# Ledger of designs, part 16: VH-VL binders against RecQ-mediated genome instability protein 1 (rmi1)

Target 1, 235 residues: RecQ-mediated genome instability protein 1 (rmi1), of Schizosaccharomyces pombe (q10160)
Amino acid sequence: MNQTTTLSTELTELGVRVQNRWLQSLLDYLAKKHSTGANTTPQLVMQYLVASDIRESTTSEGAAPYIVSEQHNVRIENTMLLQIVRVREIGISIVNQLEYLNDLEELKKLKGQKVIRLVHDESGDEEQNDDDGLTEAQDAVQKGSELKKMCRLILEDSNGQRFWGLERKPIKGIQLSTKLGTKLLVKNVLVRRGVLMLDPNNTTILGGSIEEWDKDYFPKRLIEELKGELSKTKA
Short names: E, the ipSAE of ESMFold2; O, the ipSAE of ESMFold2 at other seeds; V2, 0.75 times the mean of E and O plus 0.25 times the DockQ between their complexes.

## First folded at step 3 (VH-VL)

Design y7 (from x4 with heavy chain D103S S105H Y107W; framework fv_axatilimab; at its last look DockQ between E and O 0.75; V2 from the best seeds 0.00; counts 0 for: pae O 4.4 > 2)
Fold by ESMFold2 at other seeds, look of step 4:
Structure y7 (fold): chain C 235 residues (1-235), chain A 123 residues (1-123), chain B 107 residues (1-107)
Amino acid sequence: as target 1 above (235 residues)
Amino acid sequence: EVTLKESGPALVKPTQTLTLTCTFSGFSLSTYGVGVGWIRQPPGKALEWLANIYWDDDKYYNPSLKNRLTISKDTSKNQVVLTMTNMDPVDTATYYCARDYYSSHGWEAFDIWGQGTMVTVSS
Amino acid sequence: DIQMTQSPSSLSASVGDRVTITCLASQDISNYLAWYQQKPGKAPKLLIYAASSLQSGVPSRFSGSGSGTDYTLTISSLQPEDFATYYCQQYDSYPYTFGGGTKVEIK
């Protein structure tokens, strides 16, 4: 009957189980900061929720039902709300990823001085990669596309449990540039060898980020992390 | 990195209008829960809140000064502008802009401040 | 307007001391209280928000407590870098108001 209970019920219909104290704090803020906060909708609450840390904003009813790393060949039929801690491209070498990120950073430096347009051939989309020395990274920058083949994610639930997610099929919106703390709704997911098997049919991207995690991360901090990972494989 | 920087004249004469610009980076005023405020501090004295503006263009002013203050924003330029009319020597202070933000941790007060700009009001 | 009264206005302490600063609001501010540290020539730095929540990157020797009208900032073991002026601020209602400050000096 009260606003908190009504909103919680409506948010559950959207797949999200909110913590009462988090919701009450948000409602108090909205009432104080806006002269008309009496008609708070679940859609408005979702805008703040996707920017939140789900360890504080949501209940364990949306978390993984067990220790994921210990499971094999089980299906989690219930809907989980998860947040992305890290994204890694595992179908493209770290060296090529570093080239891509460095080239992207160089292109951004030139953008403000002159308008730069790459001329693409509109005739014949069957062109093969016949450029000697053109890497996957150079090709992605030249085409204006994301460098992507297959991503592995570190995911976190409302209980703070972290586990791997692997794209079985490419999911639009998951790439190296995906913001840290992006919220996912995952339903009917197969767990293999302790890893969630993600695809477009079982994964919905809600968006958002966690500012503390994501600030100054892409691309510079990601470059540093990838260099560190490369040096460990050489050691 | 989240930063804010104040700019404007270091010296104004009594009765003139002061215009201060806050230019920020690392966040956007189109983000839900983001605002920018202005606070001043006379030399050797306490802080005084002046005005806030939010992502949805809601504006709030210190009532003791509200006839003198106007706050506005340009979201595309990442700027907030404060004007203060009829300046007086008592308005001599360092003027700060700061972010008011509802973060992933909830409602933080003024979480990030600019360096401040000293404004002296004299003949 | 909500008046914020800080006490003491100044204090002297040695490195390692426990320091307590109080802030009294003229009415209930429902834990919408922040604490700032300010060093000479620098902008204020947020330490505590919501009366007791520690800002990211702030050392754990800082803590906030209180409710209603009475609030306290505690530094459990004073360090050389903690000699500064501290301000409380309410953000419960407009106009937002600051305390008069507490200068923490070397004894």
Scores: ipSAE 0.551, ipTM 0.793, lowest interface PAE 2.1, mean pLDDT 87
Fold by ESMFold2-Fast, scan of step 3:
Structure y7 (fold): chain C 235 residues (1-235), chain A 123 residues (1-123), chain B 107 residues (1-107)
Amino acid sequence: as target 1 above (235 residues)
Amino acid sequence: EVTLKESGPALVKPTQTLTLTCTFSGFSLSTYGVGVGWIRQPPGKALEWLANIYWDDDKYYNPSLKNRLTISKDTSKNQVVLTMTNMDPVDTATYYCARDYYSSHGWEAFDIWGQGTMVTVSS
Amino acid sequence: DIQMTQSPSSLSASVGDRVTITCLASQDISNYLAWYQQKPGKAPKLLIYAASSLQSGVPSRFSGSGSGTDYTLTISSLQPEDFATYYCQQYDSYPYTFGGGTKVEIK
């Protein structure tokens, strides 16, 4: 039996249309790395697919139709495989987002220093006064929760076409810390003014990332991007 | 930023066991398609591959070194350890660790290398 | 084990020259070949993987070609920073094996 054909068929049922050359290369790698390679499943292929660049790993059959900014109230019934290029929070001011992200970065730096444990132990009484003075962003950092109201995404298809996606309803797993290159399946989606209207019913998060895109991105490079955007708004 | 750094003794006596640690950041050895290998280079000589370990704890060794090598990982510490027994002066070399990576573009061999650590074997 | 024979062992070239380095495998390695650049006192740097794929950040004057057992690295217009030793490596099968290296002297 043709393992490549069987896997391609099963992946297509999952909404993923892989390039034959990409799948053959992956199967060859798995055979060489594992030498007992008779265990390749669609689930294992998906682990590598979500770490791939879909411009290289998938066919144009899963691509979006041409989407333009002037396009309004068009429904795309077909299932599209998309990868996340950028995530922005548009329901929270850039100033508040920067406060959260800078606090998060400072917290990570402090955790790397032995002295922080001693400070907490010796200064317990002094810390009490800080609790009820927390801003929304500082409270979120201390609770280990992320700021989220409404995300806007830049999405890319297998042909490299880029367009906006907007959360019309909250989707669990989409937030500022979502890794760049994360894969989404989107089906039966409404397009308004060139923007995909996303919700939990039409969007499935497959996960993954592209290391080249996500390297040092959250929160370091995101902070720099937001500072640039803030300067343009004169805020 | 993806970085790897080797650490271990600079001087080893003949017959002793060498233990080298590779500490890395910017990636996890729990990620599918990621491995870490050890490569050595005697002064003025070519590169020689020693061993690889992968995310699933699969291990490969250079057969020419006949049971002298052990490779292990501690995924929680982002460390890979190489042990080499019965050191000899001919084992004097710079020892590198490097990432063996199946990237978004496919299998890249050793895409990122540590700076290397010099190990001298002498009495 | 797969033997990798790299030639020449050394060469001298002038800035602007086209440089070609050859790597011969003792058996078919299915394009699982990488090229590395190593400058004095430094770790190797990946230039080319899968015989012909240019690593991100590597100048376009570097290119790889070949298939089966015969592979080449080409530097189309040699620059002063290209002074280095170049190594090929097969990763088709274990043990991984490297070529003997080619030292490029700029002169």
Scores: ipSAE 0.694, ipTM 0.866, lowest interface PAE 1.2, mean pLDDT 87
Fold by ESMFold2, look of step 4:
Structure y7 (fold): chain C 235 residues (1-235), chain A 123 residues (1-123), chain B 107 residues (1-107)
Amino acid sequence: as target 1 above (235 residues)
Amino acid sequence: EVTLKESGPALVKPTQTLTLTCTFSGFSLSTYGVGVGWIRQPPGKALEWLANIYWDDDKYYNPSLKNRLTISKDTSKNQVVLTMTNMDPVDTATYYCARDYYSSHGWEAFDIWGQGTMVTVSS
Amino acid sequence: DIQMTQSPSSLSASVGDRVTITCLASQDISNYLAWYQQKPGKAPKLLIYAASSLQSGVPSRFSGSGSGTDYTLTISSLQPEDFATYYCQQYDSYPYTFGGGTKVEIK
């Protein structure tokens, strides 16, 4: 009883408005099944919260204060807790994204086979043809880096309202491989034409995921979704 | 895809020690709220819980087996190992590993099971 | 240890029948009860957790009810694929314990 009130207060200081029933159920689980249950901290609760569905685990005090899609040139000064429904790269062609994802998946499959390869150290002047250069996708795979320029997000608040977020500046940790259900704290964000203008100064990544959403998603289901989007742009 | 698979010997002699390995994929034992348990089922009989191990290395054992059980994990290899000493013909059973998980929907008991491995204890 | 008494041990039913299986705990288990389905040669499959919560992907003809010590699994209209053995399990307290099972057979 007193533990629940203390934890709720501490979580509110972190920007999270927890549902009392959800917190009670978690504390019951921890007390019954883990020795750590007697020493539950707000940091431990946050670990379970970032793996939760915030529609069930948090209250509307952390949600958007209005219908975001109907707003233009307003600023939401309050802190919102949001979860990522989808990530899309919009600064790189879908064809190049598909190439990257397929190449990445093939590289992962070959890991267990230990294919012996001849490493060519070709330096000096190289002959280049229009078809022989490395694509952005091939370069990212060779470097072991993320294929990223500018992401658009589908975000969801505790009331189940979904809206767009657009990276105004790149945010580390937001890329095609970002787990679905990742939790964000967004504060003092500008809304333009119904879209949140995100940057590293107004966005904090808490992490986490929703397993049911993220299960087998990256890269296989993402590839299928992108193929579907490509087919629609040709029709 | 979340999967678990049991491996170990199909035949064990009485008094020997049984070692079973659960290899899983699609989740990690470093994740808060994740555990793996072992359950057995003798031929034609009901299920019997043996042991659980959790992400925080908490371990729980069925006391009816008189400390014959040891459970351990290797998070880097996605493996959980069960050791049972002093095997007897009555221990002949199919042995399952299963995930015990506090999911986005709360505590779901044993939500995903391996296929099971049959262990026969005889001469 | 919490004893789980499951009834009946077997039953015969026809496709389309309503089937009810009961599970009695020796003490209050606060709705920490799961129901599993097991087909011959296969691993158990979780149907219901927390006494009444339907696991994702399980058909809506399955439902769980009860509280305290008395719990029930209901199949509203039995289908050919539902002929199996069903187990209840309490997960309120260690050691976790299972009911003896209920074999649902074709009439």
Scores: ipSAE 0.502, ipTM 0.772, lowest interface PAE 2.5, mean pLDDT 87
ESMFold2 (binder alone), look of step 4: mean pLDDT 92; pTM 0.947
ESMFold2, look of step 6: ipSAE 0.497; ipTM 0.779
ESMFold2 (binder alone), look of step 6: mean pLDDT 92; pTM 0.948
ESMFold2 at other seeds, look of step 6: ipSAE 0.285; ipTM 0.711

Design y8 (from x4 with heavy chain D100E D103K, light chain A50Y; framework fv_axatilimab)
Fold by ESMFold2-Fast, scan of step 3:
Structure y8 (fold): chain C 235 residues (1-235), chain A 123 residues (1-123), chain B 107 residues (1-107)
Amino acid sequence: as target 1 above (235 residues)
Amino acid sequence: EVTLKESGPALVKPTQTLTLTCTFSGFSLSTYGVGVGWIRQPPGKALEWLANIYWDDDKYYNPSLKNRLTISKDTSKNQVVLTMTNMDPVDTATYYCAREYYKSSGYEAFDIWGQGTMVTVSS
Amino acid sequence: DIQMTQSPSSLSASVGDRVTITCLASQDISNYLAWYQQKPGKAPKLLIYYASSLQSGVPSRFSGSGSGTDYTLTISSLQPEDFATYYCQQYDSYPYTFGGGTKVEIK
């Protein structure tokens, strides 16, 4: 119990309030698989937390207050822990996004050094880090800023409540390829008509993902979702 | 997509050493909370756990077979190797490798399995 | 070692039936129990972990219950694709141990 109390206190200082059940199960797991369970650090717990579902791993104390779309403006001063359910680029037409994503998927189907040569055909430095030509080419294209203008997010709190989030200003690490289940700390955020107004000053990206949500998502399932959204807007 | 695939000899003579390789994709054995285990199943019989290896290189063996088993990993190749010495006809089985993953819900399980490789021990 | 006893060893059922399979551990395993489905010639597939947690992508007709030493897998309305052998597994302590299996056959 003393170890659980100490870890909970230290994690709370980092903005994370874990469920006692979840922390106990993790400590049991670590003791069973590793002799160092007694010396578990908050940093190690955080590695598991960012891969968790916060509805199961954290308490409602880090959740958002009830957000209503009828409210004109309100500021939430408290720090909230949220996980990303979806990312959409709303500053670029769906047609242009689909063309880019289909190109990325085709690039992914190509093999070997030929793909890396096509993508990295600039006068290159550090070409000697080439150990996966297809993945490196795909990652290089995704890291380009060409498909990033303004993202809208669906965010979820520890109670499973979902909200819209909008990039008021660009946030590095938020784009269509951002992993589903990525964890965010959001503090002192303005809410307009039920939408969280996000910017680099009020949003900290903790990272992580939920594998069950993100499996085969980018770009394959995202392409299918966007095709459905395009059809719906035409109707 | 997470996949695992077993490879090794289909036929082993009694007293020989069996070496099986599990090659996987879609995850890394350097990831916290990930392990790979070996499980076997003789024809028409139940599953039997053999060994596990984890992200931090911790290893666990079935005590009934411990002196015959060695498990190792090559993180850069995405491979786990199981070696079993002094093979006997009773060791004839389908051998599976499977990923043990600490789930987002806070509990571990063998969530993805390879297709299995049949090993027959006979003279 | 923890012994896992499954009952029945086999059962015959019809599509639409409620099927119940039981797993008994020789000591308390604190819900560290998983259920797997295995079709002929195929690898096992995880259905349930931590006694009652449904694996992503598994149909909701599958459910797990129990605690301590007594655990149950229930299929609420058997479908044609559910004819298979089912195994329980404890992972409370090493060595991990499996039940003897329950074959669900067409009636």
Scores: ipSAE 0.597, ipTM 0.792, lowest interface PAE 1.7, mean pLDDT 86

Design y9 (from x4 with heavy chain G33D D103G A109Y; framework fv_axatilimab)
Fold by ESMFold2-Fast, scan of step 3:
Structure y9 (fold): chain C 235 residues (1-235), chain A 123 residues (1-123), chain B 107 residues (1-107)
Amino acid sequence: as target 1 above (235 residues)
Amino acid sequence: EVTLKESGPALVKPTQTLTLTCTFSGFSLSTYDVGVGWIRQPPGKALEWLANIYWDDDKYYNPSLKNRLTISKDTSKNQVVLTMTNMDPVDTATYYCARDYYGSSGYEYFDIWGQGTMVTVSS
Amino acid sequence: DIQMTQSPSSLSASVGDRVTITCLASQDISNYLAWYQQKPGKAPKLLIYAASSLQSGVPSRFSGSGSGTDYTLTISSLQPEDFATYYCQQYDSYPYTFGGGTKVEIK
């Protein structure tokens, strides 16, 4: 009982308002199945929260106060907790994005076929992954890397309302490879024509993801989504 | 892509110790929402849970087999190892490892399973 | 230990049939129940978790229901690829336990 009150209070100070039932279920799970459950910290709860679906883990107090798409030139002064549903790069043509993403995927396939992966298994470095890093960096260097100009996001609040966010200034950590379900704290944000005007001053990236949404998404499913969008433009 | 794959001996003699390795990719057993379990299935019979290990190194064993089982992890290699002592012909089964995932909905489940490895115990 | 009693042990059905499989827990498991499909020679595949939540990529003809001690898996219109053995599993407490399985055979 006392532990849930203390944790809820500390999380609220960080801008996160959790559902009491969700927090109690998590604490029951941790106490029953993990030795760490006796000394659960706000940091540990935050790790689970950023992997959660905020529609189930958080209260409506962190939601948008009205229907965002209907608002024009309104400032939302309160802090909202939002999760990313989609990221789109609107400053670079879909054709150029697809060229980059397809090249990235082909380079990864080529490396796998050369049995290079098996040699890498001898490495004791826990941060090395056969599927990341070098292939992406190498491709970016080779193409002269124009990976980010301006992103537009589909965001979702704790009530399930979806609306657009536009990156008016570059926000570190927002790009096509940003995981779906990543959590954002947005405060003192201007709404113009139903779109949140995002910048580094009003947006804090908490991180995380929803694995069910992000599974096999980048770059494979993103490529398929972009092809679909391109075909509608050409139709 | 999340994958798990079991490896170990196909044949074990009675009284010997079985060692099985689960090698996985697409996730790390250092994150707070993940564990790896071992489940076995004798030919033509039901599934039987053996043991779980979690990111915090907490370990749980089936009480009917607890004195014979040891589970451990090597986070740097993305591997979980199960050992089972004093093997008997009745332990002949397909052995699976599976990811025990605490989902975004707040429920735990085995979401991805390895292909399984058949272990035959015979003299 | 929580005993999971699954019924029937086997059933014969035709394509298009509605198939119902039941799972009875010896005590309240608070919806910590999953359903798996297993085809011959293959690993189990998760269909449903939390008693009623459909796993991503699983066809909508599969549904789960129930609460407390009584749970049901329903296939609304059986397809050829659905002939398999189905297992329930409780996650409420250790040891995790599975039902005995229900083999769905072609009629």
Scores: ipSAE 0.461, ipTM 0.739, lowest interface PAE 2.9, mean pLDDT 86

Design z2 (framework fv_roconkibart)
Fold by ESMFold2-Fast, scan of step 3:
Structure z2 (fold): chain C 235 residues (1-235), chain A 122 residues (1-122), chain B 112 residues (1-112)
Amino acid sequence: as target 1 above (235 residues)
Amino acid sequence: QVQLVQSGAEVKKPGASVKVSCKASGYTFTSYDMNWMRQAPGQGLEWMGWINPDSGDTTYADKFQGRVTFTLDTSISTAYMELSRLRSDDTAVYYCARENWGYDLPYAFDIWGQGTLVTVSS
Amino acid sequence: DVVMTQSPLSLPVTLGQPASISCRSSQSLVYSSGNTYLHWYLQKPGQSPQLLIYEVSNRDSGVPDRFSGSGSGTDFTLKISRVEAEDVGVYYCMQGTHWPFTFGQGTKLEIK
């Protein structure tokens, strides 16, 4: 029995069409690390796939069908594997988003300074130590989870084709802090004027990221991107 | 930048144990396997084993099985190699190195620590 | 264990001239997938080893075009088209196909 063929078949039923050479390399790696009887499951393969670039790890057979901006109310019934290129919040002004993100950046700096002042040792013992400045910061971060109204995504398929995706209803796990390269399965999706209409019923978040894309992105590079977009919008 | 920084030189007596640390920075610690090698003065490289930082699974070369232990502290992105019951012929520079995998990724030791000299003498 | 044999062990070379190092394995390094896990490392004096070539013929990032690797099965070659002063050091081949991983004895490249 060819383990590669069995795994490919099982993954295809989930909407994931892996490249044979990529899968063979993964199986080689797992066999090298497990000197005795590596037992590879589709779930284990998926753990590695979600950290990959699907343009390299999956075949063109998994690519999205041709979508044109003129299309009105076309439904794609097949399951598509897509990775997130960008997330934007379109229900909240860029100015308000920048205020929130700058606050988060400042809070990260405060937490870093606090760690430097304390000898960090792993213990189950935690003391409250006149750190009221961090309390206010923590509250602001928690409030930030409510800065979500409606996200618009740039999604990419195995061929590098990019598509707009719009939240028709809120999807848990999609927000400005969602890692770039996160994988989605989209099934039975309505396309309106070339935009994929996403909701919790047609979108499954697989997770993952592409480290090269996501490194130092949130919130630092996102802030710079939004400043650029704001500048272009102003007359 | 991607770096592996090892602990400083050690001088030990025969029968003692030594623990060398290897601190990773600039990459996701749990995404790469960590391998350990040693090099006796004027000699070639010898592979000792590896540890998977995500699972904690270890594999030791037969020569070192029972004397070497690889451990991790993922909270500080640090791997450790402890060698017990030291002999004079354990005198060597000990290296840690990360290993990549996957299609179009090197299945090779692409980043190495600077080395830790362990001297075993009476 | 798979024995890796390098030749020559000592390689004096004149600046600007080509250099060639042989590496032979006691067993085929072709894995069941068809991949060949044969890598070359350079250790400069007083430094840790650094990766030069992975999986027979692929140059690591930043490695000059002067370096090339070739071979198959049990016979492998590292070639430097024009040796420069910074190329001085000990070159090691290593196999990752068979457990345990093993290195060659090393080839010391010196300028004469």
Scores: ipSAE 0.000, ipTM 0.474, lowest interface PAE 13.2, mean pLDDT 82

